# VH-VL binders against f1miw6, part 7

Target 1, 251 residues: f1miw6
Amino acid sequence: MPHFAKPLLRNIITRNLFNSIKKKQCLQYLQTLRTLQYDGFTTVYFGETDIPESLVTGEDFSDGYYMPTPTWCVVHAGGSQGWVPWKYRMFLRDELCIKQEDNLFFEFCDVVKKAYGKCAIVVKERRRQDATRPKEGKETEAQAHVPSVVNLTSVTCCPEVAKSYGHKLLTLPSPYNYLNPLDSAWSSLKWFIINNRKEFCLQSVDGVYSYQYILFSDLISKGIERINLSKWRTITTKVRRWENYYLGKLS

## First folded at step 1 (VH-VL)

Design c08 (framework fv_acimtamig)
Fold by ESMFold2-Fast, scan of step 1:
Structure c08 (fold): chain C 251 residues (1-251), chain A 121 residues (1-121), chain B 106 residues (1-106)
Amino acid sequence: as target 1 above (251 residues)
Amino acid sequence: QVQLVQSGAEVKKPGESLKVSCKASGYTFTSYYMHWVRQAPGQGLEWMGIINPSGGSTSYAQKFQGRVTMTRDTSTSTVYMELSSLRSEDTAVYYCARDRGIVGATYFDYWGQGTLVTVSS
Amino acid sequence: SYVLTQPSSVSVAPGQTATISCGGHNIGDKYVHWYQQRPGQSPVLVIYQDSKRPSGIPERFSGSNSGNTATLTISGTQAMDEADYYCQVWDSSTVVFGGGTKLTVL
């Protein structure tokens, strides 16, 4: 039997310290965001979501297993003004997809600058994945510009690039996901997919399952379009109420 | 629309210094790295170095370290490349080129028209 | 001291497929970009990040990159494709160009 020496006091101190750090990060995030909003910055939430094959096929064990390959990655941004006037991206979540999207954030920053002027761009805090290795050079870029990185991150969100367009890049701490309206948008998209997936068929190509790209992209586009300005206003109003709650509780 | 306009052709003597300019327009000057690449008559492309127009930081190819200096003027959206102690082997067309990429994915989407520099006695 | 190796010349008949190789140690782990240069003109980007085409570049241009060799492929080659072609990578802190390949369409 191994000796179980779990010092209770040290464990409690570690937990309390983590909670204190995250509360401070959340408070600083909210204070910074509000200051930027008062200074005329438009808030846009930028992110991605994974649509695994099992979500589309409706396999019996899909609720317990979201690991069948391939997985599609959808990248978009939105806020109180609706989806940004930028073409969303959709691609497979493999090494090729990660490699293909290295310059996407430059285009995004330019588009939102032209549409809204200076923006406060909010991205989720990401964690490093040890099992995955990025292509040469990408790891250094991610480490230099992002406090935490996911090796399978399809888009490199560089604070320096955002700043060069007059934007501010903000990282939302993970425990406060209620402050990200994109999570609600992504849930709506996935729900739409589940209810409308009968409109397209799986195909086997070189031993790998794929969808008719045109039909699948059309399904995704329809799902995104159903999250209209009215729905975005509802989602962002809910986020604003959570922001006020956390500001009151953490102050 | 994006344009990179370089200074005109020059004739130099060995031992002199060269300064080529590249004026950018049609985009946010400080948002893209700029590189200098040269090409001797009948030869291939040779990278000289990179400059960040925002911060002014530079990195040069080892072959040119100590002889080349890259600078920029953000008020005029212009980058400069100075090459000292010229030799006949420095006879080449010098290009500025805009970096569309990020670290690990550097590539050039727009090039200047080139500046022919002839070094002869 | 990373080195990219290209054949000095490639000849192809009009309408045939031309392939230009770019050899480098573990080049498949790097992004490869390709430039076209006509006599007296500046280089033009034809392929970036191994296989992507800039706006305005015909679909007959394609690229691949795996192991120790990257390849530029020009299908249905036309007289206007006659030019020098250069591959390019970023290696740590430097840009490296291949020696260039003269494509002749005869």
Scores: ipSAE 0.000, ipTM 0.381, lowest interface PAE 22.0, mean pLDDT 78

Design c09 (framework fv_acimtamig)
Fold by ESMFold2-Fast, scan of step 1:
Structure c09 (fold): chain C 251 residues (1-251), chain A 122 residues (1-122), chain B 106 residues (1-106)
Amino acid sequence: as target 1 above (251 residues)
Amino acid sequence: QVQLVQSGAEVKKPGESLKVSCKASGYTFTDYYMHWVRQAPGQGLEWMGIINPSGGSTSYAQKFQGRVTMTRDTSTSTVYMELSSLRSEDTAVYYCARVLYSGSYYGAFDIWGQGTLVTVSS
Amino acid sequence: SYVLTQPSSVSVAPGQTATISCGGHNIGSKSVHWYQQRPGQSPVLVIYDDSDRPSGIPERFSGSNSGNTATLTISGTQAMDEADYYCQAWDSSTYVFGGGTKLTVL
């Protein structure tokens, strides 16, 4: 059908424009980050991951057809020097939403300043913003297709709070999440959980590990600890290779 | 200790369907994703797809989409791979393999079944 | 689609070092795994996550991954190392295998 060709062409044009905008944002991010690193800023990646209780109990969270599993949000930060010396936080997702005024970011900025001095703090653009495309049928204008750089993490990361401690807050643009070593660290944590949960719980009479018998916080803490300095160095080295590639191709 | 035991060799005619089983033992069946990989005679390894033994969710390689179905039975710790509309070029050894969740995108295949030879000929 | 390129064959004398390459665009940003397959047998994982060895794999097996090339190195190669070797990586939505390298120890 010929009339179906018009929507496809418009979609291709819009997608190419979106990709062009994101490449420019990535280049700006990388240039800013590299400049800060040369100016003596320590890079730390701050973010979160969701751990469904089914991942810990062994029930399949991928089904989603029955009752939804409660989900815990784990917040931490790390970089080439390993995990930051800041106590990670863990909240039920609903509780995190109502307690965002605790401003964990304020405490975080103080801790990393004392540990590392001035930091370039990198936060990830939220996944729902990755799905957002420039609106079709409208002329491309700055107001419509060049979104403001915003901090899209579940924990409110205020640029002014970072600046008050001498830090710089950077938002890693989507879809370049592979430039965030935290995602690899989170994968390692989830791998540890899957392979070690048996040591932290007792099998129930139904052959399923009960959440009530799991030392959940201890399991998470040990998983985080196993992502040691050597692992972080490996992860950040791979990120550095991607950064160098994109700096060479986009500049 | 840990092992994957597959069903025996089969001879099929073109147009028939194949169903291979893979029984896991020595570990918690639902803790690890299972993959299927095939190898035609004298050829390399080809990934077919993945199944989550816990919930049964699957993802297939584009080449096999619409012809392959992966299922599991948690009561017997067994994964199945069914391939329909068989052609002579489907003659291959079919392997099941467990993935080691290594903390990157996806992990390596650390434990492999012994393989199931399937011959498709008229 | 993403392609991993391996030499079809490598020959080495006993006791010498064998090097098998696996080429791919920006493969250094991916995790590469290596499998050994002897005739009539299932593949065996010999290196995972670029450079890590599973328990039971001799120290003479090592791996590296940088830029556009991942490498499997077998030092002090023995007759028992004669096999086909495959590299593997994940790319977006699929696992990709290299074409395989036949290692002969003469």
Scores: ipSAE 0.000, ipTM 0.411, lowest interface PAE 17.4, mean pLDDT 77

Design c10 (framework fv_acimtamig)
Fold by ESMFold2-Fast, scan of step 1:
Structure c10 (fold): chain C 251 residues (1-251), chain A 123 residues (1-123), chain B 106 residues (1-106)
Amino acid sequence: as target 1 above (251 residues)
Amino acid sequence: QVQLVQSGAEVKKPGESLKVSCKASGYTFTSYYMHWVRQAPGQGLEWMGIINPSGGDTSYAQKFQGRVTMTRDTSTSTVYMELSSLRSEDTAVYYCARAPTYYDFWSGSFDPWGQGTLVTVSS
Amino acid sequence: SYVLTQPSSVSVAPGQTATISCGGHNIGSKSVHWYQQRPGQSPVLVIYYDSDRPSGIPERFSGSNSGNTATLTISGTQAMDEADYYCQVWDSSSDVFGGGTKLTVL
């Protein structure tokens, strides 16, 4: 029986073609993932979460007082074997346009290849507002329908790079984000931050982010460490039950 | 500093309608779900339903379907629970409680809870 | 509808370990949350997601969940721990509470 809650799902009109397309994409994703798992691929979920400084400092503006705060981006990956043995990355959102390491995904693919062998790397689908049109001369008729996506993570994840290490990169359709156990891990991290942030209640004022980075890094490291192998196994087992439910319902 | 403050105690007659409010403060109102749970005198906790303050989406327990309505006002950071066709069996303390959003998978841990609203239904 | 079964009462001497069970079919596949309610007060979250403890809750409180039984364990039980304890899970379309266990410390 399915165990994850679904009480407030957005109502998608059954006549909506987009809904039908997404169901087919989810079924294809699940069938591909199962095939890869049976073929010996280790499943790893790669992604990011945004941590606003207001979440860390406790500056809530629920009374309508506007206070924009910088946002930290944390990048990590995990699965049924726990967090991958790769150092997570943390960046200020505004710094991602200036200081993005081009080789992070190459390093990630190498690390998980050495740790697990061939992997099925799962990333979330995100929509692009200003997506460029696909190049006509490089498309087959079968590739005519390509959905627009934002960088799957703030780190550029190239399918060709993954393949060069023997991995397969899969995209999980956005309406089915709850099939991504990494989102549960991120929720656990954010609750840890809320419960422990009083130890780190400092304001980042006027351009000195280095000391805030050190403090936030320490809080985040503690939160990540708390999501141990046992927790990951619980999360992935529950996701597996939802996957089985959808395979039966959508096929 | 996160706080949920509920409206005061009420006395109602059978057949009347109840409307309880829950005012949230100290956090971003639209970032968390709000649940309603009731407790009859000397009895256990009973889940009534959930509302998403961001979109206004709701889901109700089968027992209350057709009698309960949950709404919110984002300008006042307030959630409301209306229960119609009251019976003596509806005498209870009614609680609102905050929970993580559904997108997080782990919705359902209730923290904090409001102080409760005692509703007495008698003829 | 899914049903959670708790003992109606548990008694322990001060300093001893109290164990409160929460039975449910295949409950080990669900996330269990535990609440403490003192007379005349609102419930307080003491354990979330099977075994995690909120800030401000003493380390004496711990939880586990496997098979058909989830357990709340209170080590070195103190008079202040005297309260009603409720387990809670989500099942498909609704949240479900156990019937509650009255913990007496004598």
Scores: ipSAE 0.006, ipTM 0.447, lowest interface PAE 13.5, mean pLDDT 77

Design c11 (framework fv_acimtamig)
Fold by ESMFold2-Fast, scan of step 1:
Structure c11 (fold): chain C 251 residues (1-251), chain A 123 residues (1-123), chain B 106 residues (1-106)
Amino acid sequence: as target 1 above (251 residues)
Amino acid sequence: QVQLVQSGAEVKKPGESLKVSCKASGYTFTSYYMHWVRQAPGQGLEWMGIINPSGGSTSYAQKFQGRVTMTRDTSTSTVYMELSSLRSEDTAVYYCAREVTIFGVVTYYFDYWGQGTLVTVSS
Amino acid sequence: SYVLTQPSSVSVAPGQTATISCGGHNIGSKSVHWYQQRPGQSPVLVIYDDSDRPSGIPERFSGSNSGNTATLTISGTQAMDEADYYCQVWDSSTVVFGGGTKLTVL
């Protein structure tokens, strides 16, 4: 049959939450997060998103799989108080192995401690084990038994480093991305890029890489700035309503 | 109940333009992206593009760039797909499909599809 | 452009397990979704995010995705499962569909 009796969105959320292993991980995450919040920790969501240059140029489907568009990885953090007062980072994905910053997570922990005090830093679960690495949302029951290593593509997030600044590092279980307000912020950023890319046209010019980078980063910066405190409060309020629903079982 | 109701079948001549409508009901129209997908007789599914009903922003598959235009009317909760310079190979069933979104996060998979609009382009 | 490869057809006897593959470069790093399409009907979502089932889809439908191959598995296949099946991903700026697999239940 082509139709479902009830809205699919609710069914999808229910299915994801009430899958046995995923439900246990989600409940453990939510309980830990709430305990930290009650203990005075400020919640900060730290993460990354990919911005392909084709999103900026407006290029649609390509006939070939050769010459893929370069993809930029943007790293930032935010929460109910808006974007953290920390310089966001932007890296070419294929250069991440070269342009990794050894001290970036140390700097981040120091900045948020000075801004907010002790924080519960939430990152998405990511595992690195070469050819067999699981994608977020692909954790099996067997994989869930293995201790997760928390890494962004550009940044290694060490629990011991966070603890040295008085923070707690939490891993958001995959696939519960809707419990991460940062993903909503990234969606808004991409929507801004699509609607404003013509004004920031990244044209092919004389190999002036630094100039093109500046134009690209300016578009991204303007998009990030448009996700203001009011927008963040709206996003985090929606997330908190979902958290309360799941903790209370029925909203 | 969520429904996507498309306009009726059409017969066109080469060089003409086609405009298919998709009327949404049963949900907040501006909260979900809408995609257009076509299927030539006996062939597979082919993505044409996406529209954000809230702002009207669009993105099209490269194959259709320059020939396709997607629009919406928020007062009638309707999206439109217009394809110009029709050719015989544009004969297909055209579908609108709603993308699942969770708190503004796009998922790029489709929970509800329109019933399809058969367009026959023949001389 | 990213390409998804499916076998054109798969045949199974009633009650047996049908397996439909979807090949793509590093597809295990992407989220794979599956649609069922019966003749003259619109596609119906049967699996999303590699392995999750929408409400109303029988538990005999399951999915997996790792490395370069995603798989749709239908256990205890019934005559009503006879349809075309399409895998789908998002790759950067586009939705990509596989070519489709016709499942025949003989």
Scores: ipSAE 0.000, ipTM 0.413, lowest interface PAE 14.8, mean pLDDT 78

Design c12 (framework fv_acimtamig)
Fold by ESMFold2-Fast, scan of step 1:
Structure c12 (fold): chain C 251 residues (1-251), chain A 125 residues (1-125), chain B 106 residues (1-106)
Amino acid sequence: as target 1 above (251 residues)
Amino acid sequence: QVQLVQSGAEVKKPGESLKVSCKASGYTFTSYYMHWVRQAPGQGLEWMGIINPSGGSTSYAQKFQGRVTMTRDTSTSTVYMELSSLRSEDTAVYYCARTYYDYVWGSYTYYFDYWGQGTLVTVSS
Amino acid sequence: SYVLTQPSSVSVAPGQTATISCGGHNIGSESVHWYQQRPGQSPVLVIYQDSKRPSGIPERFSGSNSGNTATLTISGTQAMDEADYYCQVWDSSSDVFGGGTKLTVL
């Protein structure tokens, strides 16, 4: 759901973010960002969102108990200019990316430099994820071997790589995620999925679901395309108003 | 090392049902989609459908819709393909294949990086 | 439905370059993958994403894709390259395989 449509939640978030140490980090972030913008840097927000398969299938959880569903990670970037002209990525959580994705951030920096020149690339503070091995004792008659999953990193953003292309990498403090327009874009994507998922689902047979399209990835792709330039301008204008508020309040 | 091992050859009568298994090893079973592809004698490759081993969601080719069912057992890292109401035209080698995926601006693509050894199914003609 | 067209057969002399075409409407906007199948064996991925080679595939295999035609090229063709070759594209509703091309090395 859209966060901007819930004034009560917004007020609670605002109050909870007036922590003194985080206020100073936020002020420093905003001052640095505005200085870069004044110096001709284009602001680009780079990030990820998780789309559980259950969001697409619309599984009923009436008893409150269920197994975790597979989750897709979507990686994209955008700003006041819309989505960047870069091929976005999508992959299963807890899966190793193919080898060419090792250079993804290099490719991203090159693409945005060619499109926009020097950029202020904003990422949010990243939570480290670590996949644990399945517990021993989940053995069948066949004594199935269960491989471990390690190093769950989607994209590593390196400040030195950004700098080599003339960019600046900025980290937005975690409590101020509402200053990231990408989070609003992700909310719009999820809202699109919820409202359009039915056309991609068929009747279940023997406890499994079939999709009209091969996989829900097509629905996700269509949802990303619906977040057009006009939507991005609306989102970034909202963020700009919050930035102005905090620059004045945290001075 | 990645390995996909399929069940052995079968001989069936028209009207019977077929169930082929494909046991995966050497990777995280739930992290990759699996496809089923068949090949009639002297003919080309024909895609049958795809299964997500994690959630169990499936999608089938139109030609097989209503006659094919794909399932998995995560405890044994095995996928299954069942085909009902067999005809002599269903005589084929049936393959399971693991998916790699990639995304282009606004679109997606899938390709098969590892294949099972195939299961020959003969239906009386 | 999306249709991929391949020649049924291609013949080449040992050491020469073999080219196998895969025709499809606006196929240059799709990602094309190529599989090699020797008699009695499972298919093997030889080219993915138009032009990339998996580990273990010789450098003599290359691919290209533009306009309405994708091409698999085998330079310095050897007897061991004799096989059926299939192109494949992911359609929005299903995978699409070409009809296959039998490569004969004379």
Scores: ipSAE 0.000, ipTM 0.415, lowest interface PAE 16.5, mean pLDDT 75

Design c13 (framework fv_acimtamig)
Fold by ESMFold2-Fast, scan of step 1:
Structure c13 (fold): chain C 251 residues (1-251), chain A 122 residues (1-122), chain B 106 residues (1-106)
Amino acid sequence: as target 1 above (251 residues)
Amino acid sequence: QVQLVQSGAEVKKPGESLKVSCKASGYTFTDYYMHWVRQAPGQGLEWMGIIDPSGGSTSYAQKFQGRVTMTRDTSTSTVYMELSSLRSEDTAVYYCARGRYTYGYTYYFDYWGQGTLVTVSS
Amino acid sequence: SYVLTQPSSVSVAPGQTATISCGGHNIGSKSVHWYQQRPGQSPVLVIYDDSDRPSGIPERFSGSNSGNTATLTISGTQAMDEADYYCQVWDSSTVVFGGGTKLTVL
């Protein structure tokens, strides 16, 4: 039936167009990154990951009930030089919308400038999730200055701020996960948590909130520290291989 | 403090079976994996296998598959390694070692037992 | 099967720096751990995850791992450091040890 075939065909056309646009964006991203690297910019990947408390506690409820567990957002950055010499941040997801720390990106840009000089700061592409979508045809001055795409949910990354320190802010297209070494680093962190949570549970004798936070942050810190310079070089070498593959295929 | 205490030295004849024990103390027995490693006189370290004291799951080095069995008793915090069909080449010091798992999906051994000397001779 | 290659022996004068190599195909992509074994004693962990020291191990012990070679470095070598040293990795489902290096402090 034509009416049933029309929605399916529309979806196929939309997907193919989307894929074509994303391939073009990926090629532009890779060409820009390589040009900056050739020009002496240090590549730094800046990102976040969610760690549910259930990942740490190892709760094994198999009854199908959805337990609302607090989720922590961990923010850090790294590259072929290892983790950046910037203290990682950890935020409770439910508190992010009310916590006012809008100077973090300024601090980050200053720290990496002093450590590495000019950087190509790479952040994963992410859609703006806010309910305040700009209305078509007329925008307020504030809305006109706010990007429709945000790179992180926890930290506002402003291209103008990066530029003021001599950096370039690049957005990695979301479907090309193999080009983001942080995804590998975050996976390693989560596997460290899964395999060392028995030790965390043993240490969690008291149950006091501040004590639990300290134990949780200690586990996260240990997991981050175990992703050393050698591991970062291995991860970034694998990313470089994927970059070469995509450059060859998309050119 | 963490301690791993193994059973005493044994003398065996070819064809017999060996059973070595390793008693853990100073930590929660079921929270860490336990490995067995042997060392023939004047030779290097050779991995035999791993046991999860919690679930009892095991994995053995291919060289020992079919001859080795690892078990545990959670009530006594003790792991056991049994090796059957002994040969003179099985003469070695046998160690238990506590496994630590890392972000690299690898194990390292932070505490070792004192070792059990097993001599297999005719 | 994966193989780790170590020199059979290394000699060093007291107070000098000793280096012990551990060769393996693409070993830089693996986590390397190092053990010290004094005569008649159990092995003792001295380095884990390429370069980390357990509590109680002196700062003069350090490690590195890149390409096809991992290295254990002992600075200001002392008589008490005389021992056999073993490198170790995890390959697939198996623990692999190097053949061991006898460090002699002359």
Scores: ipSAE 0.000, ipTM 0.390, lowest interface PAE 19.6, mean pLDDT 78

Design c14 (framework fv_acimtamig)
Fold by ESMFold2-Fast, scan of step 1:
Structure c14 (fold): chain C 251 residues (1-251), chain A 121 residues (1-121), chain B 106 residues (1-106)
Amino acid sequence: as target 1 above (251 residues)
Amino acid sequence: QVQLVQSGAEVKKPGESLKVSCKASGYTFTSYYMHWVRQAPGQGLEWMGIINPYGGSTSYAQKFQGRVTMTRDTSTSTVYMELSSLRSEDTAVYYCAREGDYYDSSGLDYWGQGTLVTVSS
Amino acid sequence: SYVLTQPSSVSVAPGQTATISCGGHNIGDKYVHWYQQRPGQSPVLVIYYDSDRPSGIPERFSGSNSGNTATLTISGTQAMDEADYYCQVWDSYTVVFGGGTKLTVL
């Protein structure tokens, strides 16, 4: 089936996607996740997305003076039960708090343990400088060109913290991002922002309508709310179907 | 190839301040957390704190809170550890160490060569 | 604060198996990392996440962690394995090291 073979076809035409190591890592990920699910772990997908302010305001910097657009990072988690009952976080992309009071992952693990019990927490592979370097050749490798690397998570996801709450932290290997339903949720959020951004410029104050500064958080909160339990069930069911397909092909 | 190169040995007097540098190369500086660990002569490893080079956020061990400051310079791929109000008990080898490949494992995969600091009157 | 307990020293004959323990309250609920430090040198990570080996570390090194004890095992011990060994965990937003064990191969 051509439509259902789309991720596999993409992988065939992309050299990096058909590395034997990545294929093995994907199989190990899927087998581990499935075992945890059958052992009663609740699967939650934890991650982030970047939202440039220009996406919200719709502004065009064509006036001849280019200023960098501030980018906000939204952090949340969800699964077949919907969004986790944890207040999503939003902060400036270049800020990352690691102080005890701001350790979001510790709080996250506590919240999901109280809500769901033990969880299999799935995060995307953290892209590092070394991720593009071949392991087998590292003894004699010359590091001539180092590609830029960006932290894929603004929140410190410590495996020790997850384990202390009885959770398991799993890394979904790149390039198999089709197996992460959170990416579909983020796409829905950005689509909502694009289609509704103008509406949030107008608010009623004491029965009188006036233009106010766009409440960025209001637009984001409404967009997250629109990704309801029904939507999450749809996207997680599709992911589960792809997982079953890959398990049949990789083992 | 990953390399962490620290500043040279120092001799300080009680009450002075210490500032050790650690220059990173062979990887993207802002993509890995950096820790500072010290070791007194003939003793074990003692954790001092952590810095995120991306945003400059820090967290310190309670024992050093108020005396230690960790900073970084992204343009030179260098982290700094400054310890004030030095005492003879601060005599130690000070190490910078990078946190490893996976999500904030707290496993320290590469270490600097160490900086010996002697505090004596 | 959380405390990791290691024996001060362990001695083994060449070619035999050395075991170094790391005791901690419910340490099996934490991930344990192990470091090797030769005299005058920086520590080297030899085991991470209880049992995983970094590239370049001989297969003779293995680890386990359950209950109140984590263990570093070195099979076919060689003279070059003589060093101080430290276990390490993450607890309450801090890195905690064990006191260290000196391994002697006689």
Scores: ipSAE 0.006, ipTM 0.448, lowest interface PAE 14.0, mean pLDDT 77

